# Ledger of designs, part 32: VHH binders against q6dbn1

Target 1, 243 residues: q6dbn1
Amino acid sequence: MRCISCREEYLPRNAGTCKECYVEAGETEEELKREIDDLKAKVAFLRLSSSLDHGTSSTSRSFTDVVLIASEDNAGSPPIPAHKSVLVSRSPVFKAMLENEMEESLSGTIKISDVSYDALRTFVYYLYTAEACLDEQMACDLLVMSEKYQVKHLKSYCERFLVTKLSPDNSLMTYAFAHQHNAKHVLDAALSQIVENMDKLTKREEYMELVEKDPRLIVEIYEAYLSKQVNTAAGGTSTSKTS
Below, E stands for the ipSAE of ESMFold2; O stands for the ipSAE of OpenDDE; V2 stands for 0.75 times the mean of E and O plus 0.25 times the DockQ between their complexes.

## First folded at step 21 (VHH; framework vhh_ozoralizumab_d1)

Design V1 (at its last look DockQ between E and O 0.70; V2 from the best seeds 0.71)
Fold by OpenDDE, look of step 21:
Order: sequence, then structure tokens, then C-alpha cells
Structure V1 (fold): chain B 243 residues (1-243), chain A 124 residues (1-124)
Amino acid sequence: as target 1 above (243 residues)
Amino acid sequence: EVQLVESGGGLVQPGGSLRLSCAASGYYFSKYAMYWVRQAPGKGLEWVSEISQDGSYTKYPDSVKGRFTISRDNAKNTLYLQMNSLRPEDTAVYYCAAGSYRPFNPQKQYFDYRGQGTLVTVSS
């Protein structure tokens, strides 16, 4: 029979497609499913919370434009214009800041400390588009911002990216970073990598630094390592009895 | 809102002492190594002291070593800097900062939070 997809001759084991095409189709389906889920999440994120659902009369407040300023040591970062309504809809922290008669609300200026202009610009852009071009550093910066301003969609986006950049060489510091910023997916992935490479990582300078500065993390790592070793030892004893 | 609020700055004569405080609110204080940094007029940020999350580790640059002491009270969410034997060159705005780990640039110190600062002036 000829495969309906590749038209190559195959043994009629599968309904109309060769094994290779069937597998490829399955992979494509899974990819599409992921894409659809991502798109749905994006759409959900971009939906402006209609002031209508929160019965509190205070939502009728017309939000005017606001500027965000990156406060780094370098005087003179250009202000980034934004809409209060967008900020409020995307971040509960901004909502709290701007709904209250705080200085930021009154002045129309929000100063963001310890963030680069590029990171802040990218952050604001994401709030409007749910898109960002990430490198490793930007992903970290945005993850921190997402945690600070409680932008869950962005945090998840950054975590997914960082997991793809995880290596044995960066695993210790990634773990520490993830732990500090409650990045659970990154934390779990990093911990797994550390445990698999413990013999190498314990010789690294980063490991010694953590021993000295943050021994709690080292304890957690060893707990995970020991747990894995015990489980492996228990699984090996069950296979020897069946011969 | 996450806030770091410094206090205790002022005018002091050379050889004098000051104690700075930093009150932290709105975040998990104990998750962060804490730092004091300072900025003198026309200069960049200078690291002054470091303390680990549990306070068991401290570090100082040579410029302040033996004169400054960093400490923290996690129960009170407060950071301290005892400054003794103050010198004119110690004149600066002093900032409390929460340090962050970074996996891809280990040589650069990152701060997630920093206060508005308190001015310390050492002058005769």
C-alpha cells in the first residue's frame, strides 16, 4: 500500500499511513495543541478585564496615560508611555498602585527601580502584546519583574524559556535564582539537573559560594539527591528476584 | 508595594559614628541577601557591605572593613549598618538593597529592590 501522506510503499499495518508519517502526524498534532493552548492563554491575558464584572463602583475611574521610568544610576532614561487602564488590567500591583491616591497615580509617573530601560520597555511591550524577544538575561529580568508586579502569564513565559536554557554549568545558580523568585518549574528542572550531575557540580566555585552564603539551598539539594539514590536502590532490588 | 526605607543618616564629624537602619516591607526579607551600597556625588554605586539571608555570612570591601558592621533582624525585617571611624570620603547617599542571584552573569551584582537612600555627610 502507498502512504497517503508520503506516497511511499509501506506494509499495511496502519490505516492509510506509514509508521513514520503516523508518528510525524502525532507530533504535529501535539505541537498544534500546544500552540492552541498558548494562543488561548495569550488571548486571555490580552482581554481587558471589563470593569463590568467587578461590581465595585470605583471601576468607572477613567485612567489617564502614565509614564514609566527606569531608575538606574544613569540619569536620563527616556520615559515609557503607557495606559493606566492596560497596566491595571495586567497587574494587580499596578492596579493597587494606580487605584489608590498614591503619588504615582497623581503624578502619572511610575518609577521602576533596578531595571534597565530595555527590560522595562520589553516588559511594557509584553503587557500590550503578550510577546517578547528573550535572551537569557532578559528572561531573568522579566521573570523578576513578573514576580514583582504579579504578571503570571509573563512569569510562565519566562520560566519556559529559562528551562530550555538550563545546563549543568548554570544549574546551581539557576536553582538559586528560581528559589528566590518562586519559579517552580525552573526550580524543579534545575534541581533535577543538579542531582544528575552532583559529582561534577560539587567541585565548582558556585557550589562553594552557595555553601558559604546560602547553605539552606545546599541542604535542599542533598535532600533531593539522597531521595533519588534511595529510590534507585529500591528499584534495583526488585528486578533481581524474577530471574 | 515592596519598600525599603533607610534611616539614620545625618551630619557627623570625622571619627564619629552612625547607625543606619533599613525597614523592609511587602516582600520576603529572609529570601534575600542584603546589601548596603553608597553613591557619592558624581560617582557610581559602590558596594559597602553584604550579609547573607540568615546573617551567618558578611563581607566588606577594604575601604570600610574594620569600621563598618552589617547586621540584620529577620523577625523585624530590618537591616542595619553600624558605621564607626567615619571619614570624609564616606560621605554619600547610602542605600539598602536586596540582592538577587543571576545564573548567566555571575560577575554582576543584581538588586531586586533598593530604597530611596539616606544621606550621610562626614565633615568637620
Scores: ipSAE 0.786, ipTM 0.915, lowest interface PAE 0.5, mean pLDDT 88
Fold by ESMFold2, look of step 21:
Structure V1 (fold): chain B 243 residues (1-243), chain A 124 residues (1-124)
Amino acid sequence: as target 1 above (243 residues)
Amino acid sequence: EVQLVESGGGLVQPGGSLRLSCAASGYYFSKYAMYWVRQAPGKGLEWVSEISQDGSYTKYPDSVKGRFTISRDNAKNTLYLQMNSLRPEDTAVYYCAAGSYRPFNPQKQYFDYRGQGTLVTVSS
């Protein structure tokens, strides 16, 4: 039978499609399934909770009922208006915070320290849209915020970005950052880069800094490296040692 | 809820001593190098001390070296700063801060968390 896609002859197991075109279609199908899963996760993330625990007040302009402030000095940064329903739907931390706020006070202000105005604004934009314009610095800032506010969708988004920026040159500090924030996807990718480039990385300034200041990370890297050497030795059948 | 809460500030005469504490909650304290930073009235933030995750490495600027001692107790999630031989120029709001690793621009120290600060006033 001739493949209807590439017009090459094939054996009759692929429903009018040759083996190579069938494999390509299967690979494309897997890419589309992955994209569909990503879209389903985005839709689930963007859903609004219909079970808000407390009533909210609305502002006159956009029906917003809360403002976020990026510093301890309100005169120094603009307020970011938001909807409690959005915050609660995206973050268990905001859900707990706003429910306690209703029980303790009717404050319409959430003061968030340790974050720049740009990072907070981008974070809030993400809560509304599941999108952010990331650069290397912003991805780190938002990953930290995603841990702080338990926004798993954003954490995954930042992790994927950081993996695309991963190189041997930044792998040590990326590993340390991911370890600090329990970013397992980034951690595993960075560790793989470190182990594959160990000889060069042990000569870098970043390595010496970690040895001096946080040697536990170095021990973990060496244990992973040793496990790789044991696996290659086991694959090579045996290792002999004199002492 | 992530919090760093400083305590132990107050008014002290020149030559006196204070011990600052910083209680940490809501994050993995032992994964962070910890810092004391201060801000004098009308000035920017100034680094005062650093201690590594396990406490084995400490560092001080010349302005406080020999007078200030940083320490930590990871079992209690608490950071300390013993300040001796205090001078009027040590007057500032003192903050504890958790140092972040950053893969891009590693020469700049970033802090993931910082407390509200505790005021230390050194005056006769």
Scores: ipSAE 0.626, ipTM 0.844, lowest interface PAE 1.0, mean pLDDT 82
ESMFold2 (binder alone), look of step 21: mean pLDDT 80; pTM 0.807

Design V2 (at its last look DockQ between E and O 0.77; V2 from the best seeds 0.58)
Fold by ESMFold2, look of step 21:
Structure V2 (fold): chain B 243 residues (1-243), chain A 124 residues (1-124)
Amino acid sequence: as target 1 above (243 residues)
Amino acid sequence: EVQLVESGGGLVQPGGSLRLSCAASGYTFSKYAMYWVRQAPGKGLEWVSEISMDGSYTKYPDSVKGRFTISRDNAKNTLYLQMNSLRPEDTAVYYCAAGSYRPFNPQKQYFDYRGQGTLVTVSS
């Protein structure tokens, strides 16, 4: 018998697909399902919230009604014009800020002092497009902003990027970063890398600095390591010192 | 949402003392090593103190060691800087900052949050 997909022969039985091609087709189907779910989430993210926020401007006329200003250490930055309707649709924090007659709603200016101009510009671009040009630094900057403004879609996007950049070399600091920002997907991935590479990582400068600055994280790492050893070990051994 | 609000700055004579406070809100204060940094007019930021998340480790540059003491109260979400034996060269805007771990350039210190600063002027 020949597999209808790969044309390789397999043991005679009813015509069909060999085990190898069947498994590969299932894997492709799961990848496509994930892509469809991602696209659905992007569409939901890009929709505007309500008729009150957008209904009077159904035609695409683009008059901005708010500006965002980033502080940088050496100089001010250009204002970034935006639409309140977009900001409130993407962020519960901007919604509370702009719909509840806060200072920013009245002044039409949102000053953000803890972000670079490049990060703020990229963040605003993401609110409009659900896309961003990420590098490792920008992904961290935007993850922090996504927590501050509660933009879950962006946080997920940054987390996926950071997981793709994860390596044993950066796993300790990635774990610490993810712990600081409640980035569970990144946290779990980094912890797995740390546990698998403990013997090398305990010799790094970052490890020693973390012991001094945040020993709580070191304790958590060792607890995870010991739990893995206990759960997977075939048995315990007694160790005696040689004198 | 996130706020770091410095207070306690002002005018003080050389040799005097001043205590700065920084009230933190909108993030988990105890998950951050905290820093004081300062900026004299027309100059870059200068690190002046660091304290670990539980307060058990502190570090100072030679320029302020023995004169400045950093402390924190995690129950009150507050950072402090006790500044003694002040000199005119200590005149600057002092910022409270939350240290960030960054996985891709760990030798550079990043700050996720920084306050607006409080002015300290040491002058006769």
Scores: ipSAE 0.446, ipTM 0.756, lowest interface PAE 1.7, mean pLDDT 82
Fold by OpenDDE, look of step 21:
Structure V2 (fold): chain B 243 residues (1-243), chain A 124 residues (1-124)
Amino acid sequence: as target 1 above (243 residues)
Amino acid sequence: EVQLVESGGGLVQPGGSLRLSCAASGYTFSKYAMYWVRQAPGKGLEWVSEISMDGSYTKYPDSVKGRFTISRDNAKNTLYLQMNSLRPEDTAVYYCAAGSYRPFNPQKQYFDYRGQGTLVTVSS
């Protein structure tokens, strides 16, 4: 029979498609499912709280009513305009900040400390679009921001990205970073990478740094390492008895 | 909301002492290394002290080594800086900051959080 997809001859046991095409189709289906889930999450994130659904259909050009300023050492960053309504809907922290008669709510100015203009701009853009162009540094910056302002959707987005950038060379510091920011997915992935490369990583400068500055992390790493070794040793003894 | 609030600054004579405090809230204090940094008028931010998460490790630049002592109380979410033998060149706004590990750009120190600062003036 000829495969309906690739038109190659395949063994009749397969329902209309060759094994290769079937597998490929399955992979594509899984990918599409992931994409759909991501889109759903994005839509959910972008939904404005029902309290903002004032039924007035008026496409009224919502004017910005707040500015965010990146306060780095250089006092000269341009303000980033935004809407209080958007900020409040996306972040519980902004909600709390702006609902209170705090200076920020009255002045219409929010100062964000220890963030670059680019990071802040990207952060604000994400709050409107659920999209961001990430490199490794930006992902870290936005993850920190997401944690600080409790933007869960952004945090997850950054974690997924960082996991794809994980390597043995950055695994120790990534683990430490993830630990600080409660990035569970990144933490688990980094720990796995560390355990697999323990012989190499213990010789690195980063390892010695953590030994000195944060020995608790090293203890956690070794606990995981030992656990893996014990499990491996237990699995090897069961296969030898059946021969 | 994350807050770092510095206190204890003021006017002191050369050779005098001050103790700064930093009250932290809104985040897990014990998960961060803490720092004191200072900014003198017309100068950039200068690191003056570091303490590890559990307080077992401390580091100072040569400019303040032997004179300044950093400590922390994780139960109280408070950072301290004991400053002795103060000099006019120590005049600055002092900030407490929470440091972050970064997997990238290891040569750069990152602070996730920083306070509003407290002014220390050393003058005769």
Scores: ipSAE 0.598, ipTM 0.845, lowest interface PAE 0.6, mean pLDDT 88
ESMFold2 (binder alone), look of step 21: mean pLDDT 81; pTM 0.821

Design V3 (at its last look DockQ between E and O 0.84; V2 from the best seeds 0.70)
Fold by OpenDDE, look of step 21:
Structure V3 (fold): chain B 243 residues (1-243), chain A 124 residues (1-124)
Amino acid sequence: as target 1 above (243 residues)
Amino acid sequence: EVQLVESGGGLVQPGGSLRLSCAASGYTFSKYTMYWVRQAPGKGLEWVSEISQDGSYTKYPDSVKGRFTISRDNAKNTLYLQMNSLRPEDTAVYYCAAGSYRPFNPQKQYFDYRGQGTLVTVSS
């Protein structure tokens, strides 16, 4: 029979498609499912809280009513205009800041400390679009911001990206970073990478730094390492009895 | 909301002493290496002290070594800087900062959070 997809001859055991095309189709389906889930999450994130859905349909291009300023070292960064309504809808922290009679709410200016202009701009853009162009550094910066301002969707986005950039060489510092920011997915992935490469990583300067500065992390790493070793040893003894 | 609030700054004569405090809130204080940094007028940010999460490790630059002592109380979410034998060159705004482990630029110190600062003026 000829495969409906690739038109190659295949053995009749498969319902209309060759094994390769079937596998490819399955992979594509999974990818599409992931994409759909991501899109749904994006749409959910972009939905303005129903409290703003009061019926006045007037798409009145609401003028920006707040500016965010990146306060790095004395460099007069340009203000980033935004809408309070958007900020409040995307971040519980901004909501708390802007609903109270704090200076920020009255002045219409929010100063963001220890963030670059580019990071802040990207952050604000994400709040409007749920999109960001990430490199490794930007992902870290945005993850920190997402934690600070409790933007869960952004945090997850950054975690997924950082997991794809994980390597043995950056695994220790990634683990420490993830631990500080409660980035569970990154933490788990980094820990797995560390445990698999423990013999190499213990010789690195980063390892010695953590031993000195944060020995609790080293203890956690060794606990995970030992757990893996014990499990591996237990699995090897069960296969030898059936011969 | 994350806040770091410095206090204890003021005017002091050369040879005098000050104790700075930093009250931290809105994040897990004990997960961070904490720093004191300072900025003198017309100068960049200068690191002046480091303390590990549990306080077992401290580090100082040569400019303040033997004169400054950093400490922390994790139960109170407070960072301290004891400054002795103050000099005119120590005049600066002093900031407390929470350091981040960054995986992709190990040579650069990153701070996730920093306070508004407290002014220390050493003058006769």
Scores: ipSAE 0.807, ipTM 0.925, lowest interface PAE 0.5, mean pLDDT 89
Fold by ESMFold2, look of step 21:
Structure V3 (fold): chain B 243 residues (1-243), chain A 124 residues (1-124)
Amino acid sequence: as target 1 above (243 residues)
Amino acid sequence: EVQLVESGGGLVQPGGSLRLSCAASGYTFSKYTMYWVRQAPGKGLEWVSEISQDGSYTKYPDSVKGRFTISRDNAKNTLYLQMNSLRPEDTAVYYCAAGSYRPFNPQKQYFDYRGQGTLVTVSS
């Protein structure tokens, strides 16, 4: 009998699919399970808003009650209108800011320092849609914003993007960035890349700068390198069979 | 809540001195290279000084080298700038800022956090 998918001969007990196609279907199933989990997290994030909880927020999106202003752009960046209910439901930081009758709550204006208009607009779009168009720069900007405003879903989203952009050339600075912002997924991936390329990376200018600016990171890198079981002289030395 | 609060600004005569302080909270102060930056009225942001995480490395542009001294106290989460021999061109709002590592644009200095600033006016 021939496999329906690859047309190779298979045993009658394999439900119309050869073993190789069955294994590949299993790998596709695992990818789909991950996608389903991602979608579940996205839906949960969106349902923290009245617009997803059968409220009237989606039909009242033109009834905004707060504006955000990117103050890094000198004079004239457009205000970004938003709903307090969306901000509060997505961010504990905005919740504290807007529910405690602070200046922002009373004025209806939130001024955000050290963010570009494009980053702020993309951040707000994400709060409404759980989507953002990322490049390397935007992913870093949004990860920092996600930490500042405690938007966990966005932080995870940016982390996944940054892992896909990881390379030996950017691994040291990516590690330092991830360490600084407690981005564990990115941190672990970058550390593995560094440890595997240590001989090249210790010669780079970025390495020398880290020794000066943040020697704790260098100590952590060396500790990971020494403890590596695959090829270190200081760690995992118990495999000796010399008589 | 992340907070950087500058203090110590004011009006001084040319040749005078000021000491700025910046109290940090809501983040791990010791994980950040810290900076002083300034903005004169109608001008862009100008870097003034940099100090490493443990305070052992400092850097200054030529315009302030020898007159300004940056320091930090990680036990108190506080950044300092001692400004001596002040000149009218030093008039600006001074901000403390927490430097960001960025993997993709090494020429540009990024700041994750910046304070509201303190005004320093140097005039007769």
Scores: ipSAE 0.506, ipTM 0.775, lowest interface PAE 1.4, mean pLDDT 81
ESMFold2 (binder alone), look of step 21: mean pLDDT 81; pTM 0.818

Design V4 (at its last look DockQ between E and O 0.82; V2 from the best seeds 0.00; counts 0 for: grease 24.7 > 24.2)
Fold by ESMFold2, look of step 21:
Structure V4 (fold): chain B 243 residues (1-243), chain A 124 residues (1-124)
Amino acid sequence: as target 1 above (243 residues)
Amino acid sequence: EVQLVESGGGLVQPGGSLRLSCAASGYTFSKYAMYWVRQAPGKGLEWVSEISQDGYYTKYPDSVKGRFTISRDNAKNTLYLQMNSLRPEDTAVYYCAAGSYRPFNPQKQYFDYRGQGTLVTVSS
C-alpha cells in the first residue's frame, strides 16, 4: 500500500495515508487553529472602537484631548497625543482615571514613570491598532504595562511571544517575572522548563540570588517538582504491584 | 490603579534625622522587592536601599550604610526609610520603587512602579 501524501509504502492498516503524514497534517491543523484564534482576539479587541468610532470618527483624525509623557526621559521625550475615548475604551484603569475628576483628567496630561518613550509609544499604538512589533525586551515592557492598565489582549499577545522565546537559560527569571505579573501561560511554561532542568538550574547565580532574596519562589518550584515525581511514581508503582 | 505615595520629607539640619514612608496600593506589595532611590539636583537617579519581599535581606551603598535603615510592613503595605546623621549630600528627591524581575537583562534593575517623590533638604 502507498501513502497518498509522501508516496511511501505502508501496512494496509492505514488506508491511503501513512501515520507520519497523518500526524503532520494534524500538527498543521493545530497551528492554523492557533492563528485563527489569534486573529479572532485582534478583531474582538478592535470591536471596542467600532461603536466608539461610530460616535467619535472626527476624534480619530487629530482631535486629541490628552497627552502621555514618559517621565523617565522627560527632558527629551516627545509628548504622545491621544484620545481619552480610545484610552477609556481599551483600559479600565484609564477609564477610572479619566472619567473621574483626577489631576490627569483636568490637566489633560498623563505622566507614566519608569517607561521608555519607545515602550510608551508602542503601547499607545497598540491601543489604536491591536498591533505591536515585539522583541524580548519590548514584550516584557508591554506585558508590565498591559497588567498595569488591564489591557487583556496585549497581555496575552506578550505572553505568547515570551513562550516562544523561552529556553532553559532564561527559564528561572522568566518564571519569576511571570509570577510577579500573574502571567499564567508564561508561568506554567517556564515551570515545566525549570522542573525538567533542575540539576543545571540549581548551579546558576540567579538561582542562588533567589534563594537569598525570594525563597518562596524556590519553595513553589520544589513543590511543583515533587508533585510531578509523585504523579510519575504513583502511575508506575500501581502498575508494578499487580504482579 | 497602582499608587506609591511618599511622605516624611522636609528641611533638616546636618546631623539630623528623618523617617520616610511610602504607602503602596493597587498591586501585591509582598511580591516586590522594594527600593529607595534618590535624585539630587542636576543629577541622575541613585539607588539608596533595597529590601527583599519578606524584609529579611537589605542592602545599602557605602555612601549611606550605617546611617540609613530600610524596613517594610507587608500587612500595612508600607515601606520605610529611617535616615540618621544626615549630610548636605543627602539632599535629594527620594522615591520609593517596586523592583521587577526581567528574563533578558537580569543584571539591570527595572522598576515596575515608582512614586512621585518627597523632597529632603539638608542644610543649615
Scores: ipSAE 0.627, ipTM 0.847, lowest interface PAE 1.0, mean pLDDT 82
Fold by OpenDDE, look of step 21:
Structure V4 (fold): chain B 243 residues (1-243), chain A 124 residues (1-124)
Amino acid sequence: as target 1 above (243 residues)
Amino acid sequence: EVQLVESGGGLVQPGGSLRLSCAASGYTFSKYAMYWVRQAPGKGLEWVSEISQDGYYTKYPDSVKGRFTISRDNAKNTLYLQMNSLRPEDTAVYYCAAGSYRPFNPQKQYFDYRGQGTLVTVSS
């Protein structure tokens, strides 16, 4: 029979498609499903919470424009314009900040400390588009911001990206970072990588640094490592009895 | 909302002492290394003290070593800086800051959160 997809001759075991095409189709389906889910999440994120659903009739305060300023020590970073309405919609923290008669609300200026202009710009852009061009550093910066301002969609986006960039070389510091910022997916992935490469990683400078500065993380790593070793040892004893 | 609120600043004479406090809220205080940094008029931000999450590791630059002592109370979400033998060159706005590791630049300490600062003036 000829495959309906690739038109190659295949043994008639599968209805209409060869095994290879069937597998490829399955993979494509899974990819599409992921894409659809991502798109749905994006749409949900971009939906402006209609002030209507929260029954509090409070005054549709027409949020005026606001500027965000990256307060780096010395360089007058240009202000980033934004709409209060968008910020309030995307972040509970901004909502709280701007709904209150705080200085930021009155002045129309929000100062963001310890963030680069580029990171802040990218952050604001994401709030409007649910898109960001990420490198490893940007992903970390945005993850921190997402946590600070409680932008869950962004945090998840950054975590997914960081997991794809995980390597033995960055695993220790990634684990420490993830632990600090409650990035569970990154934390789990990093820990797995550390445990698999424990013999190499314990010789690294980063390891010694963590031993000195944050020994609790080292304890957690060793607990995970020991757990894995015990499980491996238990699995090896069950196969020897069947011969 | 993440907040760091510094207190305890003021005017002191050379050789005097001050104790700064920083009240932290809105994040898990015990997960972060804490720092004191300062900014003198017309100068950049200067690191003056570091303390680990558990409070057992501390580090100081040579400029303040032996004079300043950083400590923390995780139960109270509070950071402290005891400053002794103050000098005119210690005059600055002092900030409390929370720092995190960075996976791709491990040698660089980043401050994720920082307070509004408290002014310390050392003058005769």
Scores: ipSAE 0.747, ipTM 0.899, lowest interface PAE 0.6, mean pLDDT 88
ESMFold2 (binder alone), look of step 21: mean pLDDT 81; pTM 0.819

Design V5 (at its last look DockQ between E and O 0.05; V2 from the best seeds 0.00; counts 0 for: pae O 3.9 > 2, SAP .714 > .668, placed apart)
Fold by OpenDDE, look of step 21:
Structure V5 (fold): chain B 243 residues (1-243), chain A 124 residues (1-124)
Amino acid sequence: as target 1 above (243 residues)
Amino acid sequence: EVQLVESGGGLVQPGGSLRLSCAASGYTFSKYAMYWVRQAPGKGLEWVSEISQDGSYTKYPDSVKGRFTISRDNAKNTLYLQMNSLRPEDTAVYYCAAGSYRPFNPYKQYFDYRGQGTLVTVSS
């Protein structure tokens, strides 16, 4: 029989498609499923909280009512205009800031510390679109902001990206970073890489830096390493009894 | 003022060799681990090589392992990168960097100091 997809001859055991095409189709299906899930998550993120859906037809006049300023030492970054309603909808922290008669709410100015203008701009853009172009640095910056302002959707997005960029070479610093910002997925992935490459990584300057600055992380790493070693040793003893 | 000045970049054919140098000044060279990093057009910063303060330890990513050799002369405050068997994918601006690991950002310039870079182009 000829495969419906590739038209190659295949053995009749497969329902209309060759094994290769079937596998490819399965992979495509899984990919599509992931895409759909991502889209759903995006849509959910972009939905304005139902409290704004109450019927006041007031044409949300597309005028901005707040500005965000990146307060890096360089006093010269332009303000980023935004809508309080969007910020409040996307971030519990902004909600708390703006609902409370805090200075920020009254002034219409929110100063964001320890963030670059580009990062802040990208962050704000994400709050409106659920889209961001990420490189490694941007992903880190946005992850920090997402944690600070409790934007879970963005945090997850950044974590996924960072995991794809994980290597043995950046694993120690990534681990420390993840730990500092409660990035669990990144932390677990980084730890796995560290444990697998422990013999090499303990010789690196990053390792010594961690020993000096945060010895607790070193303890955690060794605990994980030892656990893996013990499990490996236990698995090797069970296969010898069945011969 | 801390300065790192890279030199030795240029155009080379595939399979060719280059030797980069980095002259350091304005800080205690021997107290810092040194690094080579590179940035290809449209790509992020990539770590290329590492050497400890005394030169006793070196490390390379798989992408350059066996081809590149990092070395240092603490008496001359100079870092070197011998690049052999160069490939088109090695085309990048190469930077010398002095490491003081800023804790906790793997991608923030965990380098205290970085040079202006030297361009290496590998092309037939």
Scores: ipSAE 0.038, ipTM 0.340, lowest interface PAE 3.9, mean pLDDT 83
Fold by ESMFold2, look of step 21:
Structure V5 (fold): chain B 243 residues (1-243), chain A 124 residues (1-124)
Amino acid sequence: as target 1 above (243 residues)
Amino acid sequence: EVQLVESGGGLVQPGGSLRLSCAASGYTFSKYAMYWVRQAPGKGLEWVSEISQDGSYTKYPDSVKGRFTISRDNAKNTLYLQMNSLRPEDTAVYYCAAGSYRPFNPYKQYFDYRGQGTLVTVSS
């Protein structure tokens, strides 16, 4: 019996993996756990406190120098205090806004339209902590904000979450969303789901709406589908022209 | 920075006409269905018109159908609303908005971006 990892022969006890490779995998896991704990300690040391860490209300005692306001609410939303240094460090858009003596830099207030208080609060918390409590809707909201404010780390985080939530039922609209926001990881994953389930998806109402309202997306999907069909046919006949 | 900037609002008499413009920047305009929405004093947002990404599909509520015409110029990244036969009830702040595809809540229209609005007052 041969080990699938090192290809050395062994007694058949460790599911195709020899004892040495099995022990080495366990040792690697423990080393990674230690590295994770060390990184957590470093993050805790570097983390700036924010008003969001201590309650539901803002406090000026944290030496914040700017507030963000979700100006879409009919009822006044609480201002979200923040540090300009954090915003600038995480976002080129806030850097340009706050360094160039714009209205926001002088007033100390950033009004953000078209965002809920909960989404803005979660976005700011992410800028401080690299953590967010996501559900499907929040991941979309934060991806849009991450694109708007060019927070690449958050965009990647949201993309990974959305890929884990991808299913045939949501693949078409997820593709359209990802296309709108240049979310390539999500786009590629959604396209694969669409191509694999094409016969079922072309009968859905949202497909027919896209044909009517945004046919360029449909053309792109079919070009990808046809490319897969050509490669499958060529591979099946063993007539290759590409090296 | 994403910006939607409306212009062309103002004071007009009943029966008059106005043409609103919305200049878009900071995102790929042609990837978004675009909308005009309005907010009358003391009221919530009301959708006014919709236009698809390539301009081939438009939709209007009965309150403005036949009087308002939405159009877009993707080469100029500009959305338009031609408003004819204006009535006092058309008085509102008009916003342009970029429609979002969303995979998890069917039947609800989301807007990723909305402008600051332009005031249209229809009064004699």
Scores: ipSAE 0.579, ipTM 0.834, lowest interface PAE 1.4, mean pLDDT 83
ESMFold2 (binder alone), look of step 21: mean pLDDT 81; pTM 0.822

